# VHH binders against EKC/KEOPS complex subunit cgi121 (cgi121): the designs that were tried, part 107

Target 1, 174 residues: EKC/KEOPS complex subunit cgi121 (cgi121), of Schizosaccharomyces pombe (q9p7j3)
Amino acid sequence: MILPLFPETQVHVFVYENVSNCAAIHEQLISQNPIYDYAFLDAATILYKKQVYSAIIRALEDRRDEQMKTKTIHSEVILSLSPKTEISSAFRQFSMTKKSKNIVVVKIDSKLTEEEEFERLDKLVEGNRVEFSDEELQKLIDFKVLKKNYKLDPSTLENPLASILSSIALRGYS
Below, E stands for the ipSAE of ESMFold2; O stands for the ipSAE of OpenDDE; V2 stands for 0.75 times the mean of E and O plus 0.25 times the DockQ between their complexes.

## First folded at step 18 (VHH)

Design qo4 (from qn2 with A33H T106N Y112H; framework vhh_6qgx_2; at its last fold request DockQ between E and O 0.91; V2 from the best seeds 0.88)
Fold by ESMFold2, fold request of step 19:
Structure qo4 (fold): chain B 174 residues (1-174), chain A 123 residues (1-123)
Amino acid sequence: as target 1 above (174 residues)
Amino acid sequence: QVQLVESGGGLVQAGGSLRLSCAASGFTFSDHHMAWFRRAPGKEREFVAAIAYTGKYTFYTDSVKGRFTISRDHAKNTVSLQMNSLRPEDTAVYYCAATYAWDYYNERAYEHWGQGTRVTVSA
């Protein structure tokens, strides 16, 4: 897909459930294998499509403005999901781990169609692709994790979207 | 509390060797990647070497490849840097650091830091 503010940047987002090889993928990430150049997110931390798009947009804005804190655009997406600026904690809270079951995978600067990128990614991930939609994401979220990551109180837990998006957009300004 | 304590620095002649050690406590060593950074007088701190939490993957800045070896000992919660064929440009304070993130080369990714140990390489 093409984001209006970044017309030259092709982005794809995939969601997988029941992933059996997260430990193997994690090993490839820590080894810096360039074939795994994606942002692998734990779906237990993602409730909304807009949460992911807001993090992608924030990462792209920071790249445009020469304000990136991490070494790759994909690691910058991981940081951008966080309400804080600490890279280590953002990876701990939002990245896929060895124990993850469901994942959201982001590719930025793709030179491939969605179908072509999917075929490449599907060779790496052993799981079931589902639609990138709020309906599917709500089945995969862990609300305890979401509450902790964004410090949501009971008054915002029923509809936390605005609070989450504000946290992503305003990080570093307050 | 979190502590990283470096040791093993000192004065050595060019071409010589030193082994640095870093003792870690107060955090889960087994899930943290470890690194060495260095700061030469008047310079910014720079990446030297990193080792993934598993011990299986190591990373080096180009200027030290083939001369320095990073290793870790899970039983003792230590990380070490064997420094061979030392050169005057290796003179620096060497810092041990820890992160959960696999952004190894990036100083900003590291959440825990030691106070450093000084290495001086004389011509």
Scores: ipSAE 0.806, ipTM 0.916, lowest interface PAE 0.8, mean pLDDT 92
Fold by OpenDDE, fold request of step 19:
Structure qo4 (fold): chain B 174 residues (1-174), chain A 123 residues (1-123)
Amino acid sequence: as target 1 above (174 residues)
Amino acid sequence: QVQLVESGGGLVQAGGSLRLSCAASGFTFSDHHMAWFRRAPGKEREFVAAIAYTGKYTFYTDSVKGRFTISRDHAKNTVSLQMNSLRPEDTAVYYCAATYAWDYYNERAYEHWGQGTRVTVSA
């Protein structure tokens, strides 16, 4: 897809459930294998499409403004999901782990169509692709993790999206 | 309480060797990537070397490749930097750091830091 404010940047987002090789993928990530140049997120931490898009937009804005805090745009997406400024914490909170079962995969600056990118990614991920939708994401979410990551309380849980987006947008502000 | 305590620094002649050690405590060492950074007089802190939490992958700045070796001991919760063929330009305070992120070269990625140990290489 193309984001309106970033027409030159093609973005693809994929969701996989029941992934059997997350440990292997994680190994490739920590080795910095360029073939795995994606943002691999733990789906247990993602509740909304807009959460992902907001993080992507934030990362792209940071890049545009030469204000990225991380080395790569994909790591910046991970950081951008976090309400905290600490990169290490963001990775701990949102990135895929070797124990993950369901993942959200984000590709920034893709030169391929969505289908082509899927074919490429499908060679790396051993799991079942599902639709990138709020309906599918809510099946994969761990609310305990979500509440912890965004410090949600009973009042904010009435509208988690607003709280999440606010946290992402206002990261670094008090 | 998180602690990273460096040791092994000192004065050495050019061409000599030093082995730095960093003892980690207060966090899950086995889940963290470890790194060494250094700050030379009048310069900004720079990346030197990193080692993944598995110990399987290592990363180095170009200027130290072939001379420095980073390693870790999971049983002792330590990370070491073997520095061979030292040069005057290696003179710096060396810092041990830890991160959960695989953004190894990025100083900002590291959440825990040691106090540093001074290495002086004389010509």
Scores: ipSAE 0.929, ipTM 0.957, lowest interface PAE 0.4, mean pLDDT 96
ESMFold2, look of step 18: ipSAE 0.754; ipTM 0.897
ESMFold2 (binder alone), look of step 18: mean pLDDT 90; pTM 0.916
OpenDDE, look of step 18: ipSAE 0.919; ipTM 0.951
ESMFold2, fold request of step 19: ipSAE 0.793, 0.799; ipTM 0.911, 0.910
ESMFold2 (binder alone), fold request of step 19: mean pLDDT 90, 90, 90; pTM 0.918, 0.919, 0.918
OpenDDE, fold request of step 19: ipSAE 0.927, 0.927; ipTM 0.956, 0.956

Design qo7 (from qn2 with F27L T106N Y112H; framework vhh_6qgx_2; at its last look DockQ between E and O 0.96; V2 from the best seeds 0.85)
Fold by ESMFold2, look of step 18:
Structure qo7 (fold): chain B 174 residues (1-174), chain A 123 residues (1-123)
Amino acid sequence: as target 1 above (174 residues)
Amino acid sequence: QVQLVESGGGLVQAGGSLRLSCAASGLTFSDHAMAWFRRAPGKEREFVAAIAYTGKYTFYTDSVKGRFTISRDHAKNTVSLQMNSLRPEDTAVYYCAATYAWDYYNERAYEHWGQGTRVTVSA
């Protein structure tokens, strides 16, 4: 997919459930293996497609404006999900861990079609691909984690999307 | 409270060796990557070396490759920097730092910092 404001940038998002090899993938991430140059997110932290797209857009805007805080666009997506500016805490809160069960995987600057990128990614991830949709994401979310990550209280849980998107958009204005 | 305490700095002649140590407390050491940064007089702090939380992967700035070795001891919650073949350009305050992230070369990724230990390398 190409976002209208970024016509030279192809983005793909994949969702996997019941992933059996997150520990092995995590090992590749910490070793800086370039084959694993994706944003691997813990699906327990993602409730909406718009949550992911908002983080992608924020990361791309920061790259365009030379305001990136991380060294790669994929790590910038991880940071952009966070309401705070600290890279270490954003990775702790949103990144896939060795104990994750379900993941959301983002590829930015892809030179491949969605189907071609999927074929490559499917060799790396041992799990079941599901549709990137609000319906599927709702099955994988951990609401306790979501509430903690975005400091949602009972009054905001009636419309968590707006609160979450505001947190992503307002990061850095405190 | 997280605390990183460096030791082992001092005065050494060019060509000599020093071993820096950093003791970590108040954090889960086994979950954190550890790094050394340095600040030479009148310069900005720069990356020197990092080691992944497992201890299996190490990363170095080019000017220290082959001369410096980073290691960690999970039993003692310490990270060390063995500095060999020291040069006057290595003169700096050396800082220990910790992060959960794997953006190792990036100073902004490090959540916790020590106060630094001075290393002076004389010609």
Scores: ipSAE 0.730, ipTM 0.887, lowest interface PAE 1.1, mean pLDDT 92
Fold by OpenDDE, look of step 18:
Structure qo7 (fold): chain B 174 residues (1-174), chain A 123 residues (1-123)
Amino acid sequence: as target 1 above (174 residues)
Amino acid sequence: QVQLVESGGGLVQAGGSLRLSCAASGLTFSDHAMAWFRRAPGKEREFVAAIAYTGKYTFYTDSVKGRFTISRDHAKNTVSLQMNSLRPEDTAVYYCAATYAWDYYNERAYEHWGQGTRVTVSA
């Protein structure tokens, strides 16, 4: 897809459930294998599409403004998901782990169609692709993790979207 | 409380060798990548080497490739930097650092730091 504010940047987002090879993927990530140039997120930490898009947009804005805090746009997406400024913490909070079962995969600056990118990614991920939708994400979320990551309280739990988006947008400004 | 304690620094002649060690405590060592950074007099801190949490993958700045070797001991929660063929330009305070991320070359990625150990290489 193309984001209106970044018409020259193609973005793809995929959701996989029941992934059997997260440990293998994670090993490739820690080795910095360029074939795995994606943002691999733990789906247990993602509740909304807008959460992902907000992080993507922030990362792209940071890049545009030459304010990236991380080396790659994909790591910047991971950082952008976090209300914290610490990169290590953001990875701990949102990045796929070797124990993850469900993942959200983000590709920035894709030169491929969504279908082509899927075919490429499908060779790397051993799991079932599901629709990138709030409905599907809600099935995969761990609310305990979500609450912890964004410090949600009873007053914000009924509709946590605003709080999540605010946390993403205002990171570093509190 | 996380602590990283460096040791092994000292004065050495050009062409000599030193082995730095960093003892980590207060963190899940097996989940963290470990790295060495250094700050030379009048210069900014720079990346030297990193090792992934598994110990399987290592990364080096170009100027130390072939001369320095980073390793880790999970049983002892230590990371080491074997420095061979030392040069005067290697003179610096060397810092041990830890991160959960794999943005290894990025100083900002590291959430824990040691106090540093001084290495002086004389001509």
Scores: ipSAE 0.909, ipTM 0.951, lowest interface PAE 0.5, mean pLDDT 96
ESMFold2 (binder alone), look of step 18: mean pLDDT 88; pTM 0.904

Design qo9 (from qn2 with S30E Y112H; framework vhh_6qgx_2; at its last fold request DockQ between E and O 0.97; V2 from the best seeds 0.89)
Fold by OpenDDE, fold request of step 19:
Structure qo9 (fold): chain B 174 residues (1-174), chain A 123 residues (1-123)
Amino acid sequence: as target 1 above (174 residues)
Amino acid sequence: QVQLVESGGGLVQAGGSLRLSCAASGFTFEDHAMAWFRRAPGKEREFVAAIAYTGKYTFYTDSVKGRFTISRDHAKNTVSLQMNSLRPEDTAVYYCAATYAWDYYTERAYEHWGQGTRVTVSA
């Protein structure tokens, strides 16, 4: 996918359910294996496509403006998901863990087609690919975690998307 | 209460060795990568070395590769930096730091910091 404001940047997002090797993937991430140069997110923390896209866009904007807070664009995506400014907090809130079952995988700056990227990623992830859609994400979300991450209350839960997007967009501007 | 307490700094001649130690408490040590940073006189703080929370992977700035070794002891909640073949340019205050993230080279990623221990290497 090509983002309108970033025509030179190709982005792919994949969703996997029932992943059996999250521990192994996590091991590769902490080792800084370049083959695993993705943002691996816990699907339990993601409710909307727009949530992911908003984080991606913010990360890309930060990179464009030379204002990245993290070393890599994928870490910046993780940070951008969080309403908090602390990198460790963002990772704690949104990144895949060894115990994750369902994941959202984001690739920035892909030089491959979506299918080609999938073929590569499919070698790394042992799980079932599902559609990247709000419908599928809603099946995987943990609302308790979501409410905690974005401090949602009964009023904001009426329209969680608006609250989430506001949190992402206004991080550091409280 | 989170605490990182460095020790082992001091004055040493060029070519000498020091072993820094950092004692951690007040957070889940086994979930955090640990690192050493240093700030030389008149310079910004810079990354020196990191070790993943498992202890299986280590990372170093180029200038210390082959000379410094980072290690951790989960039983004691400590991280150490063995510094060999020290050079005058290694003179700095060395800081112990902890992060939940695997963004090891990024100072901002570290959420806990020690007060530092001074290392002075004379020519």
Scores: ipSAE 0.916, ipTM 0.953, lowest interface PAE 0.5, mean pLDDT 96
Fold by ESMFold2, fold request of step 19:
Structure qo9 (fold): chain B 174 residues (1-174), chain A 123 residues (1-123)
Amino acid sequence: as target 1 above (174 residues)
Amino acid sequence: QVQLVESGGGLVQAGGSLRLSCAASGFTFEDHAMAWFRRAPGKEREFVAAIAYTGKYTFYTDSVKGRFTISRDHAKNTVSLQMNSLRPEDTAVYYCAATYAWDYYTERAYEHWGQGTRVTVSA
C-alpha cells in the first residue's frame, strides 16, 4: 500500500492469530536481528485499522520533519501508538511480548509486493494470517487493555475511535 | 523508590583498567535492558554500552569495542562495565540507565537513571 501523503513509501500490514512462537520472535527482536525489522504489535492493543494507519502516518511525518525519537521507523510506529512520548512505556503497552497470542505486523519502506513480503514474514511467524480489517481486529482486542492505554471514559468505550485518534494526533501537546 | 547507584569511578592512568558497578532497586530488574552512558566535559551525554534483559546480547559504541565489557548479575541486581586500555578521551561522568525497550542506543528510551560516577583518565 501507498499512503497519499507519502507516495514513495510502501507499507504492508499483516495480522496473525494463534501465534505459537512469540517468545522466539521476541528473542530475535532483543538481539537486533535485521531479518526481524518490522513493528511487531500485540493485537490485544489494536481495535481499528485507522489506529495503525494513524500511527504509521505520525511516524512518517516525524521522519520527514527530522523529529524522530527512536532509532528505526518501526520503533517509531510503536511510540506513535502511545498518547505519551515515553518510549519505554510505549514498548511495554503496545509491543508484542513473549506471551502474546495474536499480533499485528507492520513493514514500512518495503521493496516487495504484499505477497512477497508475506512469504518472508510467514517463515518467521508460526500462526494463522487473518485479514487486516476492523472485523478481525475486534475479535482480538482486549478492551480492558485498550481502556487503560488510552484512558478511555466509560461513555466512549462503545465508539472510542475519535478519542484514540485524537490521542495519537495530539501527542506532545498536553 | 527506584534507584540506580553507580560506583567504582576514580582516577586512573592511561592504559589502565577500571570496573564500574550499578546497583538497581525499586523496579523489575529482570525485564529491563541496562546501559551505560557518559558525559565528557562540555559535551552531550552519549551511549557507551547496553545489555539485553536476558544478558545474552551486548551492544557497544564503536570507540569502546574490544576495550569495554558490559555484564549483568540477576542475583545481585547489578550491571557492571569493565573498562580496559583506558584513554584520556574516556574521561567522563558515567551513568547507569534502564529501559523496557530494545531501542538500546537511544538516550530517550531509558526511563530510569543513576546520578553518575566520575572517571578521570590521566596521560
Scores: ipSAE 0.800, ipTM 0.915, lowest interface PAE 0.8, mean pLDDT 92
ESMFold2, look of step 18: ipSAE 0.769; ipTM 0.900
ESMFold2 (binder alone), look of step 18: mean pLDDT 88; pTM 0.900
OpenDDE, look of step 18: ipSAE 0.902; ipTM 0.947
ESMFold2, fold request of step 19: ipSAE 0.784, 0.786; ipTM 0.907, 0.907
ESMFold2 (binder alone), fold request of step 19: mean pLDDT 88, 88, 88; pTM 0.901, 0.900, 0.899
OpenDDE, fold request of step 19: ipSAE 0.916, 0.916; ipTM 0.953, 0.953

Design zg1 (from ze8 with Y103F; framework vhh_7yz9_2; at its last fold request DockQ between E and O 0.92; V2 from the best seeds 0.89)
Fold by ESMFold2, fold request of step 19:
Structure zg1 (fold): chain B 174 residues (1-174), chain A 120 residues (1-120)
Amino acid sequence: as target 1 above (174 residues)
Amino acid sequence: QWQLVESGGGLVQAGGSLRLSCTASGFTFSNYRMGWYRQTAGNEREWVALIAKSGRIDYADSVKGRFTISRDNAKNTVYLQMNSLKPEDTAVYYCTARLYDKFGPTEDYWGQGTPVTVSS
């Protein structure tokens, strides 16, 4: 997709369930294999499409303003999901791990159509693609993890979207 | 050849202050985002304070209100004023310079690091 404020930047987001090779993917990310240059997120931490888009927008704004904290735009997306400024905690909380079962995968600056990018990614991920939608994300979320990551209290648990988006947008200002 | 030379580190009591300086050479200082990261034993480097060529400043949550970053382009120097120091601020502090193009960072320079120890 194309974001209005970033018309030169093509973004694709994919969701996979029942991924069997997260450990292998993790090794490729550690080795910085350029074929794996995506943001790999643990789907247990993602409830809304808007959560992912807000993190992408925040990362792109920091790139535009020359204030990225991490090395790549994809690692910056992972940081941008966090309510806190600490890089290590953001990765611990949101990044795919060797033990992840379901993942959300983000590609920024893609030069491929969605279908072409999917064909590349599908060679790397051993799992079942599902739609990037709030409906599918709700099946994969761990609400205990979500509550912990965003410090959600009982008053916001019924509709936590605004609290989550505020955390992403306001990180560093509060 | 580029250089980043940090100075101003050392030992200080909790509640005290230090001012770190980092003087750059071998590149056009005013084109770079400057900043400070720190590394505690057994952990990876974490960002502390960043100052873009535009003047935009960002602080990590753990130092906001206590640390102040500034730059003097005429002296090719970035500063970190560290007030109200705590034992958890103990780390090696690294100066960094980063150049961007439209797709992100293209150059990443790091100093050798200056140790800061906060006791009591």
Scores: ipSAE 0.829, ipTM 0.931, lowest interface PAE 0.7, mean pLDDT 92
Fold by OpenDDE, fold request of step 19:
Structure zg1 (fold): chain B 174 residues (1-174), chain A 120 residues (1-120)
Amino acid sequence: as target 1 above (174 residues)
Amino acid sequence: QWQLVESGGGLVQAGGSLRLSCTASGFTFSNYRMGWYRQTAGNEREWVALIAKSGRIDYADSVKGRFTISRDNAKNTVYLQMNSLKPEDTAVYYCTARLYDKFGPTEDYWGQGTPVTVSS
């Protein structure tokens, strides 16, 4: 898809459940294998599509303004999910781990259609693709993790989306 | 050959101040985003303060209100004024220069680092 404020940047997001090779993927990421040029997120930390897109937008804004904190646009997406500015915290909180079972995969600057990109990614991920939707994401979420990551309390849990988006949007604001 | 040379680090008591400087050579300074990262042993580098060529400034939460980044393009120098220092600010501070294209960073330069130690 194309984001309104970034019409020249094509973005694709995929969701996989029951992924059996997260450890292998993680190793490839560590080795910086270029064919794994994606943002791999733990689906347990993602509740809304807008959460992901909000992070993507922030990352793209940082790139536009030449203020990326991390090395790649995909790592910047991971950072952008976090309400905190620490890179290590963001990765710990949101990135796919070797133990992850369900993942959200983000591709920035894709030159391919969604299906073409999927075909490429499907060679890398051993799992079942599901729809990128709030309905599917809510099946994969770990609310304990979510509450921890965004410091949600009973009041903010009344509208988690607003709270999460606010946290992302206002990161660094104090 | 490009070079980034940091200076100004040292030992300081909590509540004290330091001013770090980083002088660049070998590249067009004004085209680069300049910034400071810090790293402690066994941990990954964390960004501290960044100043883009446009003048946009970002601070990490941990230093906001205490640190001030600035740059002087005429002197090819970026500064980090550190006030109200805390023991947790103890780290090796690295100067960085980053060049961008439309897809992201294309060049990353790093200094050798200057140690900052804040005693309690």
Scores: ipSAE 0.934, ipTM 0.969, lowest interface PAE 0.5, mean pLDDT 96
ESMFold2, look of step 18: ipSAE 0.810; ipTM 0.923
ESMFold2 (binder alone), look of step 18: mean pLDDT 84; pTM 0.841
OpenDDE, look of step 18: ipSAE 0.922; ipTM 0.964
ESMFold2, fold request of step 19: ipSAE 0.809, 0.826; ipTM 0.924, 0.932
ESMFold2 (binder alone), fold request of step 19: mean pLDDT 84, 84, 84; pTM 0.843, 0.844, 0.842
OpenDDE, fold request of step 19: ipSAE 0.933, 0.932; ipTM 0.968, 0.969

Design zg4 (from ze8 with S54H; framework vhh_7yz9_2; at its last fold request DockQ between E and O 0.93; V2 from the best seeds 0.89)
Fold by ESMFold2, fold request of step 19:
Structure zg4 (fold): chain B 174 residues (1-174), chain A 120 residues (1-120)
Amino acid sequence: as target 1 above (174 residues)
Amino acid sequence: QWQLVESGGGLVQAGGSLRLSCTASGFTFSNYRMGWYRQTAGNEREWVALIAKHGRIDYADSVKGRFTISRDNAKNTVYLQMNSLKPEDTAVYYCTARLYDKYGPTEDYWGQGTPVTVSS
């Protein structure tokens, strides 16, 4: 996929359920293995496609403006999901952990088609790919985690999208 | 060979002020995003304030309104004015210089760090 604001940047997003090897993937991420150069997110924290795309757009804007806070565009996506500027809390709240069951995986600056990128990623992830859609994400979300991560109150929980997107867009400006 | 030299750290009482300076050499200073990160014991470095080559400034939530970053390209120096200091600002402060291409950072330089201790 190519975002209109960033026409030279190809992005792919994949969702896996019932992942059995998150601990192994986590070890590879710690070792900075370049084969694992993706953003690995805990799907329990992601309710909407727009949540992920908004974080990607925010990360790409910060790269364009030479104001990235983290070392890679993929780690910047993880930070960009957070309503707060602190890097460590963003990673605790949104990154895949050794105990994650379902994941969302983002590749930015891909030189491959979605199918080709999937073939590479599928060698790394032991799980079942599902569609990147609001319908599938809703099955994987943990609403307790979502509420905590974005400090949603009862009225916001009924329609949390606008509050979540505002948090992503306005981080650092409030 | 590049160099980043921080100065201005030290011990200060809560409510006080410090001004950190970082003087650069060995690279074209005006082409780099400059900034300050800090690290408390047992934790990862966290960004504090960043200033792009063309003037965009970002502050971490914890310091906004109290800290001011600026740069003087003629002196190859970036500054951090730290006002209304709190004990939670106690950390080692690192100057950083970063060069970008269209895919992101290509050079990422760090100073040795200057300790700041804010006593209650």
Scores: ipSAE 0.828, ipTM 0.932, lowest interface PAE 0.7, mean pLDDT 93
Fold by OpenDDE, fold request of step 19:
Structure zg4 (fold): chain B 174 residues (1-174), chain A 120 residues (1-120)
Amino acid sequence: as target 1 above (174 residues)
Amino acid sequence: QWQLVESGGGLVQAGGSLRLSCTASGFTFSNYRMGWYRQTAGNEREWVALIAKHGRIDYADSVKGRFTISRDNAKNTVYLQMNSLKPEDTAVYYCTARLYDKYGPTEDYWGQGTPVTVSS
């Protein structure tokens, strides 16, 4: 898809459940294999599509302004999911781990159609693709993790989306 | 050959101040985003303060209100004024220069690091 504020940047997001090779993927990421040039997120930490897109937008804004904190646009997306500025914390909280079962995969600057990108990614991920939707994400979320990551309390849990988006958008604001 | 030379680190008591400097050579300073990261042993580098070529400034939450980053393009130097230092600010501070294209960073330069120790 194309984001309104970034018409020259094509973005694709995929969701996989029951992924059996997260450990292998993780190793490839550590080795910086260019074939794995994606943002791999733990689906347990993602509740809304807008959460992902908000992070993407923030990352793209940082890139536009030449204020990326991390090395790649994809790592910046991971950081952008976090309400905190610490890189290590963001990765610990939101990135795919070796033990992840369900993942959200983000591709920035894709030159391929969604279908083509999927075919490419499907060779890397051993799991079942599901729709990138709030409905599917809701099935994969770990609310305990979500509450922890965004410090949600009974008040903010009345509208988790607003709280999450606020956290992402206002990160660093004081 | 490019170079980033850091200075200003040292030992300081909690509540004290330090001013770090980083002087660049071998590249067009004004085209680069400059910044400071810090790292402690066994941990990954964390960003502290960044100043883009167009002037946008970002601070990590942990240093906001206490640290001030600035740059002097005429001197090819970036500064980090650190006030109200805390023991948790103890780290090796690294100067960085980053060049961007439309897809992201294309060049990343790092200084050798200058140690900052804040005693209780």
Scores: ipSAE 0.932, ipTM 0.968, lowest interface PAE 0.5, mean pLDDT 96
ESMFold2, look of step 18: ipSAE 0.803; ipTM 0.924
ESMFold2 (binder alone), look of step 18: mean pLDDT 85; pTM 0.847
OpenDDE, look of step 18: ipSAE 0.922; ipTM 0.965
ESMFold2, fold request of step 19: ipSAE 0.821, 0.812; ipTM 0.928, 0.926
ESMFold2 (binder alone), fold request of step 19: mean pLDDT 85, 85, 85; pTM 0.852, 0.855, 0.855
OpenDDE, fold request of step 19: ipSAE 0.931, 0.930; ipTM 0.968, 0.968

